# VH-VL binders against q86iv5, part 9

Target 1, 237 residues: q86iv5
Amino acid sequence: LDSCSICVDFVGNSLNDLLNIILNSGVIGTCGDLCSAVPGGQIVDTVCDLLCDYVGVDEFIKLISDVDPDPIYICEKISVCKTNDNAAASLDLVQINPQNGTVGGTFTLSIAYTVTNTIATGQLAFNIIDPTGNAFGDAVLLVQQSPEQYTQQFQFQATPSEQESFPNGLYTVQALVCEGSCGSPHPNTYTLANGTTTFTISGADSSSMSGAGSFSGSSQSTQTGAASGSGSGFALF

## First folded at step 18 (VH-VL)

Design j4
Fold by ESMFold2, look of step 21:
Structure j4 (fold): chain C 237 residues (1-237), chain A 120 residues (1-120), chain B 111 residues (1-111)
Amino acid sequence: as target 1 above (237 residues)
Amino acid sequence: QVQLVQSGAEVKKPGASVKVSCKASGYTFTDYVIHWVRQAPGQGLEWIGYIWPNKGRTGYNQKFQNRVTMTRDTSTSTAYMELSRLRSEDTAVYYCARVPLYSSGWFDYWGQGTTLTVSS
Amino acid sequence: DIQMTQSPSSLSASVGDRVTITCQASQSVDYSGDSYMNWYQQKPGKAPKLLIYAASSLQSGVPSRFSGSGSGTDFTLTISPVQAEDFATYYCQQSYRYPRTFGAGTKLELK
């Protein structure tokens, strides 16, 4: 449905395909050579070509070949995603339940925030910092979020893995609402609100390691007098 | 209403070239990609290639071994497909069809078809 | 290139029947949760007509007796109930990658 979300999804989803094409195709002389090889139908080709043509094929290859490309900033540079330097929001609630759980247990992170001036293209992001200082987290794209109150929930199971062992102790949750990519130094990027909470993990640890943590989220809005909120979408037309 | 109106039937000899036109109306010509598809008598559909009217960007099915050239004229909202070094196997109905730029890539409207007969 | 295997090649049905036509792609045509498979109807002497896009979305003006389903590599077109005007040839087509490819077609004929 939304062209900005499609652009951001393109950059985030097509990075590996683009890198593979660049590394294995030798000379890429035109945007068409590069973009027609990316799978995903007409919209993927269209967004790829728009980005590539705007900056030129050589610069596009350089941008994609960077270690850490920023999808939101790229899509703003080509004007597919809009910016609002006056975006404003506050965090109403950052809460995790249970506040005291066990390894292997399920935790629900609830975030409520109020938009007071439209977030044009931004993020709701969070980090969970374990007792040793290791962090894991996720971000959800926010597109054209009109002034209203929103809630989102995220769940994870504290199953030890190579990425996170879930040691006993105090965990810190950090949440941010941003215009642009949270933490980015790029123009048109602002941290609009932040908040924290904590929880603990205690109890018996598993003697063997299996599984990995995962996250899911949703956005809800109160529709009385307000425009529909934007959430993560993966549908293409 | 959206229409794609193609040029009339052609009869050609082997080795000649043909240029088929596809005139678009009822929509913004540069918001859609024009694709070409052919169908030999009693056979299925074969994709030939595409052209982006806004930039003239093209992509072709390798089976045509560089015998095909696609162009467009944005001032007349017309796409063209030229097929050279014709063979009897090129006898077919040739269709143009459009694809929205911001879509998964379906052919939403088709021209009426242009019959090409290549006879020795 | 993505090969498209469509079956059956022909099928006989009576008005009122439920028919299904299958299409198998040689690799997945899914991207970011969407399936890039389309279905067309073609009557003799006429251009193809879009019925279903993105595996299951019904094109505007197409009767609801047509439906599509599937994901990954396996897709179906269902016509229920078949009407007199539905006797035609049906094609699947992937729009996931270039070159675009079509199934060989399924001719639906009146018993």
Scores: ipSAE 0.437, ipTM 0.773, lowest interface PAE 2.5, mean pLDDT 86
Fold by OpenDDE, fold request of step 20:
Formats: structure tokens, sequence, C-alpha cells
Structure j4 (fold): chain C 237 residues (1-237), chain A 120 residues (1-120), chain B 111 residues (1-111)
């Protein structure tokens, strides 16, 4: 993993812990004082200490304590992640398989996009909006993506949870390619491309409530060539 | 071969201080953290604290925070633990141990131990 | 502090047996899909020796008859088959947060 990915991963996973430590601690005098309190073993302490030392403990605390803390933005501000205000991309394909599924079924989302100017630090994100208007999704961090074609696959199981009940009906998928965090109000954040598709869920299979919808994003960057499959109406908006 | 060699056994009176050394060899001293652990006779293991040889950064168990001082000499690849205001309860074998900076925090190599006896 | 509870405190076994030692943490020691639990062997008059790190990873040079499993709060060390040199005291240790804490130990004795 590159340093930017390590930074974003650390901040993303430890943000709440860091914030809690800052809020509940008295005077934090050093990066060591802060980082030694963060759970996650020696590796978390080491990464925390390195990142904190880039900007100093006061600035690091300020960034973490922001009203809307964004891991990508924080890592950009400490100069571990790069930015490109001229980043450019287009969305080529948004596909969900199957297009008609059932509750408890597995769905595969495929997103193809073309970078035309380097994405320094960004995201490929998707949102799934259910028939009631509830939304869920995921994102993949993009670091130093050069101009070329990319494909990302996401898989999810439509198992009811506290976060999503998977009602019967029409679902809308929104895909976004961004410089920075998609939807973030922070500087150096831009939506580069977007697209939509739809799928349906029918039939309640009464199987057991235990499945937390684990989005296993297997980032297999397979550079596979353009197979011309004749599938149905992609409305690129 | 990675080695941690500690100083010899100590006998002290209550109220005295002791300084134990741990000399590292066979690896880059500044790429690892040195931890200290003690074991009272017939008892389990108790964590005391750590030092980062590269920065001199230290962390202590609150139980010892006012009595323990950890230092290092990078030129000799040696870590030191000083314990002051000794009590009979401080009678134990003291160990130094190595932890990689980029690890989940396991103790992969240990010193042979230093026996401290505190008696009147 | 995270309390570590080992069971049993002592165990008698014969050479060739399968032995299981358990360790329970007072809170989860998992972070980002990894478990921050380690196991050590200690013989009389010697320093502890690392056996298992990250719950299930075997330390280099340690025999394959040692294995670790578990996640969250519940962890297990297994020795199978037990050899004559395995009679010792075993400790679990969490490296999730400070202070680092150890189990009270399990003494494995020859039956």
Amino acid sequence: as target 1 above (237 residues)
Amino acid sequence: QVQLVQSGAEVKKPGASVKVSCKASGYTFTDYVIHWVRQAPGQGLEWIGYIWPNKGRTGYNQKFQNRVTMTRDTSTSTAYMELSRLRSEDTAVYYCARVPLYSSGWFDYWGQGTTLTVSS
Amino acid sequence: DIQMTQSPSSLSASVGDRVTITCQASQSVDYSGDSYMNWYQQKPGKAPKLLIYAASSLQSGVPSRFSGSGSGTDFTLTISPVQAEDFATYYCQQSYRYPRTFGAGTKLELK
C-alpha cells in the first residue's frame, strides 16, 4: 500500500477513536500522547505518530476535530495524498447483475470508467437507493490513476439488516467518479463523472436475519479487453 | 543473530533505585521498540512500559509512571530502565523485549532477564 | 485495562495428546479485520518465547503442532500432538491497546 492509502485507511478506521481521545483527554502535549491512546496495536501507533509528525500535534488535532472530518481531505492537508484540480474522467458503463433478483440474493455491480487526466486522490463511489428512498453504498479509494480505462466490481448480498430492509420494488444505482471524497464540501473535491442504472428485487425469502451486508469490494483490477456484449439500455446521464 | 543481553542480578534495599540495561545486537536498533516486562516469583507477566530508540519516545504503565524512567543510547544500541523508591513488591525478574514498528505489537525477542531482589 | 482470562490454570497431558488452552479478553481486541492476540511459551528459568501472533500466525521456527484461532474476545491455543519439550507455562497477551496485558498463564504438566 502506498502512503496515501495507508493514511486514508488509518484516518478512516481510527477517526472516532481519535476524536474520542481528543474530547476526553486533557492537555495533549505530543503526538506520542495522542497516538499511544489509539487502539489498533503497534502499527496504528506507528502510522499515527508518522502522520502527526508531518504537521505537528496541534494541527493534527485541529484537522481531526473538524466539523466534517474527511479522511481524504485530512491526508491531502498533511501532504501525504496529492491533489489534481485538472483531473478528468468519464463513465463508460454501470451494470448490475442480475437485473432482477430476490431478497437474500447476491448482486454484482460493475462500473467502467476512463481517466483522461490523472486522478491524484479520489473515489469511485456508488449509492443504491431503494424504493422507499433509503440509500446505501460504498466507495473505493483512487490513488494516482493515470489516463486509461478502469473497471471496478462490487458485490453485495441483499440480506435484510438494520441499515437496509431490501423492500420489493425498483432500485436505483448511482455511480460517481470523483477527485477527493464524493459529495464532500472540502476544497479539491470534484465530481468528474456520474451515471445511473436500475434493478428490481422481488420475493421475500424468509431466511434468517443474520447477514450483515458485508460489501466485499474485491478490487480485482483485471485489465480485461472490450468484450462487446449486447446488453440492455444504459442511460448515461 | 538477534540478541538482547541484559545486565546482571541486583540486590537493593527498600527506598533505593536500580538501573537495568538491555544491549541489542544483530538488527537495526532504531527500527524496533523496546518494551519492559517483569515477573514476580511464581507469578505472571506485568507490562512496565516502552521506549522508541529512534525518537526517545516513552510510554509507561500508570502503576509505575512516577517511579520508572526509560532511556536509550543509540550509539551503543542499549536501552535502560530505572526504577526508583524500590519496595519488596518490586522483587522480580525484569525482561526487555523487542517489538517491530510495523507489526500488531508482538514481543518477538526477549532478553535473558535481570533478577532484582529488594530486601531489608 | 483489558483483562485477560486464561483457562485452565493448569493441565495434565501425555505425549501425543491434543491440548487446548483458552483466553478471553474483557473487550474485543479486533481492529480492521485483524485480532491483536499473541501467545507465548515460558520454561522455568527462561524468558518467554513467542509462539503465535495476530491470533493465528505461527512465528518463524515454531513447530506446526502449535496453532492459534479465535477473534473478538475468545481465543484458543492448540498443541497437537504434545511433545516432551512442550511441558511449560503458556501466556496469552493482547497488543490492541495500552497497557499491554497478559493472561495469568496455563501450566502444562506431564501426566
Scores: ipSAE 0.879, ipTM 0.972, lowest interface PAE 0.4, mean pLDDT 92
Fold by ESMFold2, fold request of step 20:
Structure j4 (fold): chain C 237 residues (1-237), chain A 120 residues (1-120), chain B 111 residues (1-111)
Amino acid sequence: as target 1 above (237 residues)
Amino acid sequence: QVQLVQSGAEVKKPGASVKVSCKASGYTFTDYVIHWVRQAPGQGLEWIGYIWPNKGRTGYNQKFQNRVTMTRDTSTSTAYMELSRLRSEDTAVYYCARVPLYSSGWFDYWGQGTTLTVSS
Amino acid sequence: DIQMTQSPSSLSASVGDRVTITCQASQSVDYSGDSYMNWYQQKPGKAPKLLIYAASSLQSGVPSRFSGSGSGTDFTLTISPVQAEDFATYYCQQSYRYPRTFGAGTKLELK
């Protein structure tokens, strides 16, 4: 794993803990004061301390405390992730199968895209909007993606939860390929390509699964070509 | 061969100080955090604190915060723990142990232990 | 501080038995999909020896008769089958937050 991926992963996993520590601590004078309080064992403390010392504790706190904190942007400001203002890509296919399914069913989102100028640090992201306007999604980090064609799959099961009930109706899928974080207003951020598709859910209630209390619809990604990626969480844009 | 070799047994009176050494060999000293753990007779293990050898950064269990000092000498690959204002309840075996900087935080190698007896 | 409750405090077994030791943390020790619970063996007069890290990962050189399981707050060390050299004291330890904390220990004795 390269330093850019390590930084983005650390910030993405620890951002809320870092903000909590900053808000609840009286004085943070050293990187050690901040980083030793982050949970997750020695590796998290080590990565935190390394990144914090690289820019200085005051600048690190400023970046973490930004109005719209963004792991990719933070790691670009730290200079461990590169940017390319000339990154270019196109979406070749956005397809969901089945196009007509049921609650509890499994859906596969397939995205094919072509990079025409290297994506330095960016995302392949999708968002699914249910009939009531509620949304869920996922993204994969793209680091130094060379010009080539790529295929990525995401999979989810439409299991009702407190966060998403999967009502009957028309669903809209939006897919993006971006330099920087998709949807971010930060510098060096570009939507390189977008695409949409739709699907429907109809049929009987699967209420025995709706009492789980956890959000369902987790994505699983598969990428073909010179590179591969995996989902990192819920993406909305 | 990874080794952590500690200084010999100590007998002290209440109110005195003790400084225990932990000499590392067989690995890159600055790639690992050194922790100190003690064990009173017939009792379990108690974490005291750590030191990062490359930066000298320390963190202490609050129970010992104003009585313990951890230092190191990177030129001799040696870590030190000094405990002051000793009490009879400080009688214990004191261990050093290492943790890899890029790990989830387990103690993979331990020193042989240093027995401290505090008696009047 | 995270309190570690280890059970039982002592236990008698015969060679060939299956033994389980439990450890409960006062709060979850899970982070980013991993559990930060470790297990150590200690024989009299000796330093502790790492057996299991990250709840279930076996340390190099440790026999496969040792295994760990659990997540969140509840963890188990299993020894099956118990051998003569396994009679010792066992400790759980969390590496999730500072201060690092240990269970009180479980002494495994020969019947």
Scores: ipSAE 0.569, ipTM 0.838, lowest interface PAE 2.0, mean pLDDT 88
Fold by OpenDDE, look of step 21:
Structure j4 (fold): chain C 237 residues (1-237), chain A 120 residues (1-120), chain B 111 residues (1-111)
Amino acid sequence: as target 1 above (237 residues)
Amino acid sequence: QVQLVQSGAEVKKPGASVKVSCKASGYTFTDYVIHWVRQAPGQGLEWIGYIWPNKGRTGYNQKFQNRVTMTRDTSTSTAYMELSRLRSEDTAVYYCARVPLYSSGWFDYWGQGTTLTVSS
Amino acid sequence: DIQMTQSPSSLSASVGDRVTITCQASQSVDYSGDSYMNWYQQKPGKAPKLLIYAASSLQSGVPSRFSGSGSGTDFTLTISPVQAEDFATYYCQQSYRYPRTFGAGTKLELK
């Protein structure tokens, strides 16, 4: 795994723990004091210590204690993740299958995009907005993506949960390619491309409020090599 | 072959101090964390603390706070645990064990143990 | 601190039997899809020996008759079939957070 990915993963997973330690602990004098209190085993301690040492404990605490802590931004600030202010990309396809589904059904979102200038550290993100305006989504970390065409697939099951009830109606999918965290107010964050599509869900059966909808987002990144085919540019309007 | 060889048995009086050594061989000393665990007679295992040989960073069980000091000598690949203000309850076998830096934190190799007897 | 509760405290078995030892943590020891639970064997007068790490991973050199399972708070060590050399005390241990803590142990005795 890339050091950037490790950093983002660590900060993302341990942010709340780190914050709790900072808030509830007395004076944290060393990276060791901070990192030894973080749960997640020896590897977490090791990663934490390594990252903290890049900037020192005071700066590390400052970054974690930000009003809007962003794992990608934090990792960029400590120079583990790179930035590219000239990053560029376009969306080629945003497709949801099926276009007409039912509650409890599985949907596959396919996003194709072309990087034209390297994405140093960014995200492919999507949001699904239900008819009521409630939104849910996910994002994939992009690290050092060279100019090429990429495709990402996401799957979700439209099973009602506390987070999403999946009412009947028209849903909107928003896809974004970003340098930095999509929607982040931090520096070195840019929306490179965006697109939308729609799909419908019908047959909301109110009865199956069974438990925690396991968002099993299996991200299969298939790097399809650039076959030169003359594919007609579907302009994402 | 990975080995952790500990110093010999100790007999101490209450209030005294003891320093146990753990000499590592067969691997890169600085690539692993050394932990200390003790076991009272007929009892379970109790974690005491750890030291990172590469940095000298230590972490202690709060139960032993201010009584335990862990050190290391990288030139001799030796870790030390010193326990002060000894009590009868400190009578136990003391073990050193190594933990890989990039692991979930298991103790893969152990010293043979050092018996400490604290008696008046 | 995370308390580890082992069950049973002791059990008797014969060679060839299937034995199951359980360990319950007072809180989840899972992090990022992994379980930070380890199992050790200890024989009298000897240091503990690592058997299983990360809940289900078999330590190198440990016989395949040892297996670990579980996630969250509930974990199991299974020995099948039990061999004569397996009569010992077994400990679970969490490596999720500090302080590291062990179960009280399970003594496996020959019936």
Scores: ipSAE 0.733, ipTM 0.897, lowest interface PAE 0.6, mean pLDDT 91

